VHH binders against Probable carboxypeptidase X1 (CPXM1). Designs and how they scored, part 16

Target 1, 162 residues: Probable carboxypeptidase X1 (CPXM1), of Homo sapiens (Human) (q96sm3r113to274)
Amino acid sequence: TGCPPLGLESLRVSDSRLEASSSQSFGLGPHRGRLNIQSGLEDGDLYDGAWCAEEQDADPWFQVDAGHPTRFSGVITQGRNSVWRYDWVTSYKVQFSNDSRTWWGSRNHSSGMDAVFPANSDPETPVLNLLPEPQVARFIRLLPQTWLQGGAPCLRAEILAC
Short names: E, the ipSAE of ESMFold2; O, the ipSAE of OpenDDE; V2, 0.75 times the mean of E and O plus 0.25 times the DockQ between their complexes.

## First folded at step 11 (VHH)

Design u5 (from t5 with G54S K56S W104R; framework vhh_enristomig; at its last look DockQ between E and O 0.06; V2 from the best seeds 0.00; counts 0 for: pae O 5.2 > 2, placed apart)
Fold by OpenDDE, look of step 11:
Structure u5 (fold): chain B 162 residues (1-162), chain A 120 residues (1-120)
Amino acid sequence: as target 1 above (162 residues)
Amino acid sequence: EVQLLESGGGEVQPGGSLRLSCAASGFTFSNYAISWYRQAPGKQREWVSTIYTSGSTNYAESVKGRFTISRDNAKNTLYLQMSSLRAEDTAVYYCARHDYTSGRSAYDYWGQGTLVTVKP
């Protein structure tokens, strides 16, 4: 039924395969959006604890390139690892692409609309969402829809794929 | 009025164990993440551990495997079980309440601290 981790946590997926619409800083770039990644002790350093979109980003997204057509089956998300900030996504959408230009969404079977997945309620507890229907694509995007009030759209993630 | 009160500090030998408590009042304890910090003489205050509302925990690398943070929501109390204590663990230990509302300021209330001294 489910697929194994694609390799964000294990670093099997290289940094070059991770992209984002924006980042607050290098230390909060897409390469830091890896499940269970740990931040440094200093706020705003090069090794922060999540990907975080910029505040002015009206349509934030986190992208993973699987490198080849892959069947995506699920997503695991965490909030930002930090002793200085609270940031986590509370809901997100998922999109797929084969060419990073044309995208289609994960849709709810019942409504036919793009599915909105519940995400995190604290920084550290991983939250698993299975896709209503596994999708074969090369690229997958997580699109934060809501996040902690007063915070920023920040997440760590793992993708399930086979 | 929000209050945090640490206790349980004292003198202990290296390799020994000690349990700290942080008694909370004036707010719904279960709705907040709580952290332990410590400050050694002549050093800056450093983060030790956090327990979130979900029960998930995080630790500084220096205490990982030796310290255990826990909470009893029924008693409005935070705990820090310390084991395999070292001289470098000597410090005043503080508990701090996390502020979920701003997202930018991590903590809004601190206790007065309790002194832990590790020496032969």
Scores: ipSAE 0.036, ipTM 0.305, lowest interface PAE 5.2, mean pLDDT 91
Fold by ESMFold2, look of step 11:
Structure u5 (fold): chain B 162 residues (1-162), chain A 120 residues (1-120)
Amino acid sequence: as target 1 above (162 residues)
Amino acid sequence: EVQLLESGGGEVQPGGSLRLSCAASGFTFSNYAISWYRQAPGKQREWVSTIYTSGSTNYAESVKGRFTISRDNAKNTLYLQMSSLRAEDTAVYYCARHDYTSGRSAYDYWGQGTLVTVKP
């Protein structure tokens, strides 16, 4: 089968390799954007179960540093795990970089535009998207485009990579 | 504008019943967990019950078995069915919305309250 998980869920990718454009709080930071992470830390006082960008963030992104040139082949996303609040991303774009400064997008060859991937419609069901073409890069960004009406861009993710 | 309006309070005899309502507007009600709190004269506000987005519920020990929280997402309304009322249940009852912008248990909007008086 294809490339294995990079290791967001398993914690092989350390928190220091995860960054985001913004976070609503420390308890909704990029270190919480790991597939299957749960809101279950003693009464949910600080930590909840997703990365959530600020609602006013016009250009939200979630970034993973693979640490070296890596062949990215796919993305798995979930919504927010929370007893308090429904939130999930419904579509996103994907970008890549070798230096975290200049970025290029995953392309949809049918339209000639950046590919837009359908994402989640509930808090827990994982959604897999294979990239149209695998990309070799060090950094990958997920860029939420749409999300639950009345909500914020929140996600948990895993990256498939070699 | 976010608004929470409680109603249904009044005077009841011991052992009586009341149903409180909280009408919500100005936000997507179904996306939020909502709670009831109460405050007796001269006392701190205390948590009564919470209904979560899933429909699951939780209750303070003092009201378990006597109070039932529910919600109707189609009507944007939260309810508290109170039974077997006691003098110590006398309080102003408030509904409160969870603060959705942080991973903390703070509530960002409160209703004005509805008074429940259980006669001695």
Scores: ipSAE 0.122, ipTM 0.560, lowest interface PAE 4.6, mean pLDDT 88
ESMFold2 (binder alone), look of step 11: mean pLDDT 83; pTM 0.830

Design u6n (framework vhh_surovatamig_d1; at its last look DockQ between E and O 0.60; V2 from the best seeds 0.00; counts 0 for: pae E 2.7 > 2)
Fold by OpenDDE, look of step 11:
Structure u6n (fold): chain B 162 residues (1-162), chain A 121 residues (1-121)
Amino acid sequence: as target 1 above (162 residues)
Amino acid sequence: EVQLVESGGGLVQPGGSLRLSCAASGFTFSNYAMSWVRQAPGKGLEWVATIYTGGSKTNYVDSVKGRFTISRDNAKKSLYLQMNSLRAEDTAVYYCARHDYTSGWSAYDYRGQGTLVTVSS
């Protein structure tokens, strides 16, 4: 009934197609925002286990370029895999674009407002949200709205698209 | 407000044992790697031991391996340091420290006031 994974977990989607508003470090960059990616133990965290926005980023977002217009149907999110600290997003919004300049949101049918999706409550359990209405676009953004109190907006994700 | 409060320090003879405790509050304790660090008189801050998230993996500075054991009780929001076979060079103020989640190793964002351990005959 739904679309298959776009390929964040499987690495079918290349790193160059992943962007973010900010990153705390290279090891916490958008290329590490892949579902079930594992953190390393080495110092420097070149291989950390999530994308994490900078603390001063007031409007954080994680972006996936599908490469061409595609139908997005859902999002899977996960928290940070880390030996140092667990963080996770607790809610997010979703936006779409065809040119990465003009964006429109996934909206609630009843209220007409941007939909707020519940996300994670632990670092490892994947949480699936289906979009109220599938959207055809090239780009999709996840916009963390809330996260673990005292923590940071960190996530791993997979996108469902066909 | 994040708080770390150390206890258990005191005077002990060489070869003796102490158990330090750290009571954590103001954050989700189980979500953080924690460390003990120490500062001897006239010396800088020295890392002693770390216990990580998840499977509670541990790491120690070489000078305390086999003598010290770091552990945690997440339900009690407590960190511990069992110190056996204490030596004069272990004399220091011992601090409980929370790891900085962005900087990795040897970076801490919170540290307690410390507890003094004096090893002397």
Scores: ipSAE 0.435, ipTM 0.741, lowest interface PAE 0.8, mean pLDDT 93
Fold by ESMFold2, look of step 11:
Structure u6n (fold): chain B 162 residues (1-162), chain A 121 residues (1-121)
Amino acid sequence: as target 1 above (162 residues)
Amino acid sequence: EVQLVESGGGLVQPGGSLRLSCAASGFTFSNYAMSWVRQAPGKGLEWVATIYTGGSKTNYVDSVKGRFTISRDNAKKSLYLQMNSLRAEDTAVYYCARHDYTSGWSAYDYRGQGTLVTVSS
């Protein structure tokens, strides 16, 4: 069934509620990790079209603070579609927290291990992943596991909450 | 692993033409904006032209507009600069460069060895 977006794309979730493990630059910061965001704001802006972790970041993550307990049900991701460079995450894990310190993962029912979600294969096409089980938490993290060979972990996202 | 190899430079008379080539390897060429930059004897680096991802959008320094054309062939992993109506001021070592926005908008994270263009009568 359909769940409404939390509001990354619509800006209902403010920039201050987005955080990341690292960013390649201010123009690739977590505030740019919003579904359908485009590089540049008005002719000549250098703000890019995704969040991108630093290439040296061994454990990249992108975090959303919903502000209150929220029932998360799905994730939509896009890559980076920029005049400078295309990049995208090809798989990720999802974690949840109530305090941003202790985290638990979304689990794969068949293996009992953390679920690994297939992500993007091009810069723009959105990919939906429904969580195996909805989770009630305040914080959600996307943790890129693999990304474009020779590239960087870059994504734009929307979170679905019912 | 990233390599950029320029070729096609030489000695030409004013008003002449040259076509520079850059062979790229060790990265997904089609995913990067690419530039030509040049260094005249005893001077700093000057940006010449950029071709962006997708290949349709280009930009040039004013002094070469209408004379130079940047292009790319993603299947051959190659970048080109067609230089027409050459002038003495175009004398320089020309470098193929891959953009790296991670440090700033004018940063290049790889640059080739260069190819010398000399415009002289």
Scores: ipSAE 0.259, ipTM 0.689, lowest interface PAE 2.7, mean pLDDT 88
ESMFold2 (binder alone), look of step 11: mean pLDDT 83; pTM 0.842

## First folded at step 12 (VHH)

Design u6 (framework vhh_surovatamig_d1; at its last look DockQ between E and O 0.53; V2 from the best seeds 0.00; counts 0 for: pae E 10.9 > 2)
Fold by OpenDDE, look of step 12:
Structure u6 (fold): chain B 162 residues (1-162), chain A 121 residues (1-121)
Amino acid sequence: as target 1 above (162 residues)
Amino acid sequence: EVQLVESGGGLVQPGGSLRLSCAASGFTFSNYAMSWVRQAPGKGLEWVATIYTGGSKTDYVDSVKGRFTISRDNAKKSLYLQMNSLRAEDTAVYYCARHDYTSGWSAYDYRGQGTLVTVSS
């Protein structure tokens, strides 16, 4: 049996534990990168349903602080929930850290190279990727590598950990 | 290259009907909310109607509610505005506009050349 969700969707992971390299706006900040989060249009707020990096961000990343050493085993991603625009990441890398300063990547067993994980092809379908090797770390980053042509690197995510 | 090309405008009598079309190209049409906006002679740009992503939700300016219908065909990359019970005050150049939403507020990042609708007896 796989590991349970860390708690991005359930809000078990607080907003303060979510960071990103950049955000297009506060309403597209890392706190909006939670799996199945919805656009706030109906509520009259300015929040949309994703974290979106700035277009000029050459190395975008979405970070989750588990708060303590945690064995990460998988990642679930979605695209942007929005009535205005659809965006989604099509591939990403994963990195780990214990101090948020030194990072190591999830690597393929066969090649030893950093693994590139396929992500989404539509805004809403969750895509699960298991890590080739579960990693014990405090921090995990998702690093979008490719995204919808002409779009922006936007995602919602859940992390699996046990 | 993003392009929006409006068509269907013309001269109609009050109470008449027109159907405007907008042909989109150069982007994934289905991924964007789209709007019709209009500019009457001597007036500023006015929002008319919006159809959001997925096409399940629409909004209208009050003055056209019950008379105008915005719709889209994502397969054809086309936006439409069915205009019924036209009034003289509906006279304007009508533009197809693409929405971009990045700051919490909707904005138009592309707009077509427009099509003229003249309602006159």
Scores: ipSAE 0.452, ipTM 0.754, lowest interface PAE 0.8, mean pLDDT 93
Fold by ESMFold2, look of step 12:
Structure u6 (fold): chain B 162 residues (1-162), chain A 121 residues (1-121)
Amino acid sequence: as target 1 above (162 residues)
Amino acid sequence: EVQLVESGGGLVQPGGSLRLSCAASGFTFSNYAMSWVRQAPGKGLEWVATIYTGGSKTDYVDSVKGRFTISRDNAKKSLYLQMNSLRAEDTAVYYCARHDYTSGWSAYDYRGQGTLVTVSS
């Protein structure tokens, strides 16, 4: 029971369908924002285990293009897998689009306000958030709102879709 | 505003011990892996040891394994290197370094003056 993963972890969603507002480096780009991805463990490895926005990015977002209209139902997030740094998002909002230009938010049914999802408090524990109402769209964005004090907005994700 | 201040160096006989300290400021110390690096006169920088963000994971260059212990105190924003069984080959200026694996040029970011360790009879 439940909606299956879209395929960020499994690579069913290719790197070309992942975008972000910014990245601290190529090794922290959106292609690294896949659930359970791990960092390199040797000196000189440039790849780490997360997408991380630039610290100066005032409006960070991580975007997945499902490639077609898709019924999104939930999001799983992790913090950054790293032997070098602790970073994780502690809350986020979710937005949807059909054209990557006009966006609408996931909303609380009861209040009509944009939903804010509690996210991570450690690097590895996955946190599931079901959307208050599933949404049919082509694009989904995660928009970090808060993150580890003194850190950067970093995450890994999987998207659930029925 | 990143600042790293090394101390604890000195003259010591072979087989002796020293404890180096590094006081950090201007960044969130607990979010970074930290290293000791050293430079012997006329030589390039050599990596000595690294302690990772969790504090339980450490790595050492082979020549110091079993003799040196890196540690950190995140509350005091301090990095330490306990150096035992010192040898003449350990003579160098020791620098505290913040890891910046996202840098294109260098894996290390340091600004301190270093602390001199001289191992001699």
Scores: ipSAE 0.005, ipTM 0.311, lowest interface PAE 10.9, mean pLDDT 85
ESMFold2 (binder alone), look of step 12: mean pLDDT 83; pTM 0.839

Design v1 (from u6n with W105K A107L; framework vhh_surovatamig_d1; at its last look DockQ between E and O 0.58; V2 from the best seeds 0.00; counts 0 for: pae E 5.3 > 2)
Fold by ESMFold2, look of step 12:
Structure v1 (fold): chain B 162 residues (1-162), chain A 121 residues (1-121)
Amino acid sequence: as target 1 above (162 residues)
Amino acid sequence: EVQLVESGGGLVQPGGSLRLSCAASGFTFSNYAMSWVRQAPGKGLEWVATIYTGGSKTNYVDSVKGRFTISRDNAKKSLYLQMNSLRAEDTAVYYCARHDYTSGKSLYDYRGQGTLVTVSS
């Protein structure tokens, strides 16, 4: 019985509330990391269908500012929508913060270690991960851990939150 | 480093055929859309054909539709262009090109040295 979508897909979360550690280009920036976003098909459209960190980014993250304390319950991810290139994240961790400066991770209750969530194996199939325990925070980060060999960490996401 | 090496060009008569090859190295070939572009003597680059990731979707400039076929072999890291019913207007240096995946369309971040195709009686 999770919370509803926070609003990345629907645009209720504005572009200004999305931030990332790096981006390969403006057309692959965090504002493109919204579930079901599609690459542009018009001539002159520079936008592609995901957020993609730079290949050399050693600590990639995608961040959402919910704007106020919010109960986060889950994450949905997709790979990159593109005819040009295959890219997708295959696993990620999740972190939370109240001030965007100090962060704590979602934990695997059995091991006590940070939970690692299995993510995508193709460009389009959405993958839902419920958090082991819902967390109340203002900020949530997705931290790609592994991704398609020879590619970059690219994703589209939706956050389940109240 | 990224390398693209074209081959298979030559002199042919109008109506003839050639098959161009491109050997790729230094990157994960199967992750990229690939194109052929050409440059006629004294002219700018013209896009010819693209084969997208997965290999089944292709697109061609109108002037070559029905005559040229782009294909790829991801296991051999190779791109091909089968050119049939050649015309004098097809005379150009042909380049194998990797798409600039950051922009999605038409910009290329690498191309090879080219292979010359001359269509002349």
Scores: ipSAE 0.053, ipTM 0.501, lowest interface PAE 5.3, mean pLDDT 87
Fold by OpenDDE, look of step 12:
Structure v1 (fold): chain B 162 residues (1-162), chain A 121 residues (1-121)
Amino acid sequence: as target 1 above (162 residues)
Amino acid sequence: EVQLVESGGGLVQPGGSLRLSCAASGFTFSNYAMSWVRQAPGKGLEWVATIYTGGSKTNYVDSVKGRFTISRDNAKKSLYLQMNSLRAEDTAVYYCARHDYTSGKSLYDYRGQGTLVTVSS
């Protein structure tokens, strides 16, 4: 992999550094988009194991603020951990920013186009994608492009950075 | 189109047994938690049992624990309710229901037409 996890799974990255374009509920908010996070049913709470964008969200994104310029090298994704429903993203794009206003995409060297990364085919198997070229930025966004048919764009993630 | 079709209801004596079935179609059955709910005459809709995704976890209303068993066959897209030691108070129309946990609460977004279970001597 080359670089260690940024800290979504370990909670080194605080909730305040996670944002999203939309959320179906607070219990499916960006703070629940952490790799290997579990459903909260056993705890009797309203939390589930994923970030899920609203169905009406035409351009969903999940954002991580690294807090400072950081070299991003890869992304790990999972689907939704839930006793109620399975959902997962099947492909996504990645964007970077230094100010959360101007964004540039991870591009494929061969085509020059924004790279589309294959994601998950089940709720739990983590899928690693290395960026074609590591990028230095403060912010990174995952932009779901496709997801389970009839489902919702839901994911858990970890970011690799060094 | 999502469809849920219940079957297996009927008239039984107290202490008897029935097995209800629900045939699901129009969606990926294995991706959803499923429940049985019932409505007794003159009463509101009552939750009976839930089988969650993966099929290894179940939950029951207290009044049916030890008597009813919910199960599923994902390959057949079918939900089942084995009802033993039936009581008069189990008399109801039984519905198969699909869960949607969008709001953070267990909601039923689809439900079948139901099958009548009558327990009477």
Scores: ipSAE 0.301, ipTM 0.660, lowest interface PAE 1.0, mean pLDDT 93
ESMFold2 (binder alone), look of step 12: mean pLDDT 82; pTM 0.831

Design v2 (from u6n with A107L; framework vhh_surovatamig_d1; at its last look DockQ between E and O 0.52; V2 from the best seeds 0.00; counts 0 for: pae E 14.1 > 2)
Fold by ESMFold2, look of step 12:
Structure v2 (fold): chain B 162 residues (1-162), chain A 121 residues (1-121)
Amino acid sequence: as target 1 above (162 residues)
Amino acid sequence: EVQLVESGGGLVQPGGSLRLSCAASGFTFSNYAMSWVRQAPGKGLEWVATIYTGGSKTNYVDSVKGRFTISRDNAKKSLYLQMNSLRAEDTAVYYCARHDYTSGWSLYDYRGQGTLVTVSS
């Protein structure tokens, strides 16, 4: 019953299968975009608490390679884990691919347009969005559309597949 | 342009109190942790206190715990330091500083011009 996690949180999905359009720093790279990951608190911390795109990135995306055709069913997101700064994505779109070159979106069938998923409003509360229809693909992208005013697109995620 | 303007310093006797203020502009104040740092004449910068973005979490250097209180008003874009039971050793120029998470705790890339606190009898 239910859809198991793909394994971002558990590390079943290795760092090499995570990519992003950009990162503010190594410590905010895609390898940090895993649900429930925690930032360090020490001076000079190289392990921050989310993936964060660069502020100038006009088309931010976070990508997961499942390694094989996978029936994606849902997405769970969190904001950035940090005691220093609030950042979170407030809405995103989802895209799929079999080759990481040609992409198609999750659709809102009522409007015929790409679905826009409401995301986070605080750093830690996970938000689940079920896809309107599950999609079979190898790659999935989250594409932040809006985020906390004055901040950057930052997220942690888990992918559900059934 | 990021600007931080400190005020409220002055001359006080030992055991006295002062309240420092810092007016911030040119950035989204509520998204940044803020600190007070101080510099005694001829010495390096010393971290004094930090307040996190929501204002509920704070941290202090041991020498000021129980005497100083850091606070913030995100609506007014202002940072404060209430200093009680002042000692001669607290004499310094006090700066407010904005944290930059890409540079770590040991570096503050934005600070104001400072406000002088002199504690003497």
Scores: ipSAE 0.000, ipTM 0.159, lowest interface PAE 14.1, mean pLDDT 85
Fold by OpenDDE, look of step 12:
Structure v2 (fold): chain B 162 residues (1-162), chain A 121 residues (1-121)
Amino acid sequence: as target 1 above (162 residues)
Amino acid sequence: EVQLVESGGGLVQPGGSLRLSCAASGFTFSNYAMSWVRQAPGKGLEWVATIYTGGSKTNYVDSVKGRFTISRDNAKKSLYLQMNSLRAEDTAVYYCARHDYTSGWSLYDYRGQGTLVTVSS
């Protein structure tokens, strides 16, 4: 009954369609925010298994360009896959846009306020959240609100759309 | 406050054994790769061994392979270095160090005060 994945994990969504407010390094850039992506196998590998925002980023976000108007229905998140350090987001908000300039949030039906979605409590367990109301938009952003104490806002994600 | 406290150092004869311990506090120990590093008299800091997150993967400097074993107990927030077949060149202050990827793979953001290991006949 659910919508299929947009294609972050499968690489159907190209790297050029992934953006972020900031990144700690290229190896922790938005192109590494793909569900079930793995850290580098060798010591010294520049790539790790997550997107991680900079610590000084006051409003971190992870953005996916669907390329065309798309009905988003859900989000799956993971923490950071790493041999060096575990980090994960514990809650996030979701925003949508058609032009990447004007954004509206996923809102709770009862309160009318922006919904805050519970995320992860460990690095690897995927956590699914369905949107209270599916939204048609071209762009979707995940906005980490809370994360592991002393850590960084790091995540891997998949978007559900149909 | 992040703290790392090493212990177990001492004087041993060549061929002897020591087991170093590091007690960690002030952070989620299990979420970090940990290393032992050492500084011999008159020399710079040298990497010795690393145990990565999850504890299943380890790496060693060539000179200690087969002699040293790094391990961890996440429940006890403790890092260990079992040192066997000790040699005079193993003489050094040994430090427990926490990895922080934010600045690079090979950097440490916290290190203990160290424990002295002296190997001498």
Scores: ipSAE 0.464, ipTM 0.757, lowest interface PAE 0.7, mean pLDDT 93
ESMFold2 (binder alone), look of step 12: mean pLDDT 83; pTM 0.848

Design v3 (from u6n with D100E; framework vhh_surovatamig_d1; at its last look DockQ between E and O 0.59; V2 from the best seeds 0.00; counts 0 for: pae E 4.9 > 2)
Fold by ESMFold2, look of step 12:
Structure v3 (fold): chain B 162 residues (1-162), chain A 121 residues (1-121)
Amino acid sequence: as target 1 above (162 residues)
Amino acid sequence: EVQLVESGGGLVQPGGSLRLSCAASGFTFSNYAMSWVRQAPGKGLEWVATIYTGGSKTNYVDSVKGRFTISRDNAKKSLYLQMNSLRAEDTAVYYCARHEYTSGWSAYDYRGQGTLVTVSS
């Protein structure tokens, strides 16, 4: 609860530290996956208000490189900001890594399995999920598990870390 | 397979009214902004109106403001265009378009046959 935003919303985390498994277009790339980012203001604007994975991506993920070992404590998500489409992730898992090669998951203490976090049900309302146990790592991934019927996995996020 | 089927066109006198309908299938209609576009003989496509997700926001080309009303019924997967005070320059084939925001005009997916509106003097 005590860790501040890492800086996706504020741009303290640069675009070069954001990666994803896929993107529907450059205007829906990981650099658009920042909490409270907004769609363009004019018809024909290339950029919309989220990261969106390709619809055929079987294992979508959104990754943040904190640049150094960092204590991750929570995740805030929103759906896609768009006048054009409704899209949002409804659940996700979280993984961590020190080297972007070997990953481990946030676990649910009750089941002993990787935790599945309830996410969004509308485009704008932020949803906070505190990790069951804070994790020290350099990299964090959000892995959408379910999303709006007939849509694609789209999200905006902020990471709580110190 | 995505399908858009337009209907309601016809011959009408200047000052008259028509109501166009578009039946949508093969996709989750409520997740998309929808538009009407038209093509007059010898002209390119012209955007007419857009209704956004949720149905509360709309936008119109200046030449039809106050005369045309776009609406949708998400339960029936249907899009409508009420056209009043019709003018000769409204003569065109009207298409229902699914909106995919990736770039300007090229993001409009108009794949139906269209419906012809003729406003005859």
Scores: ipSAE 0.114, ipTM 0.560, lowest interface PAE 4.9, mean pLDDT 88
Fold by OpenDDE, look of step 12:
Structure v3 (fold): chain B 162 residues (1-162), chain A 121 residues (1-121)
Amino acid sequence: as target 1 above (162 residues)
Amino acid sequence: EVQLVESGGGLVQPGGSLRLSCAASGFTFSNYAMSWVRQAPGKGLEWVATIYTGGSKTNYVDSVKGRFTISRDNAKKSLYLQMNSLRAEDTAVYYCARHEYTSGWSAYDYRGQGTLVTVSS
């Protein structure tokens, strides 16, 4: 079996360890990219249930700092939980780093190319992808490649690590 | 191309009823919260009712509570407003509007051409 959750859903991973290339708003920031996080209950709530990159972001990414070298083994993704609109990522790549400066990708064993992982087809169903090869790194990034047409790259996630 | 087309407006007497429809196209209708808004003569745009994603939650301006009902049919990509016990002050052009949430508050990113509702004796 795979490694246990890193702790995005459980809040074991603090907000300060979550970063992103961009965000549509603070209420759609990386701290809202946690698996099974819910939107606000009231119309005036500033927070929605996902991280969403800006539309102008040509290379969106969602980053988790594990705080120390960690063996990453898998990723779980969801779409956006919202009373206003649904969005979800349909595919993504994964990158790793030890210093947040130099990055390497999760590669497919057969092709040697960066693996593209299928993601979600609805807002709420979690989708698990195991990495072809577990990687030891401090940082992990999810890089949305495709998303709902007419929508935005929005996701909630959990990382599997041990 | 996103399109919203309202229909069902007309002239009715006070106490009468109308049912407005909005036909949506060019987007995944079920993925968006939808609202009815209205503009009375000489007044600004006023929010009337919202039906959120999933269709189970609704909200209304106080003046129409108990009289108006917003609903949706996602299969038909249609939004509805059942208006009962109509009053003269309900006279307005009624618009179907799509929501987006980008800045902590929802805004309307698309709105139809509207349908006129006139309540007069």
Scores: ipSAE 0.423, ipTM 0.731, lowest interface PAE 0.8, mean pLDDT 94
ESMFold2 (binder alone), look of step 12: mean pLDDT 82; pTM 0.830

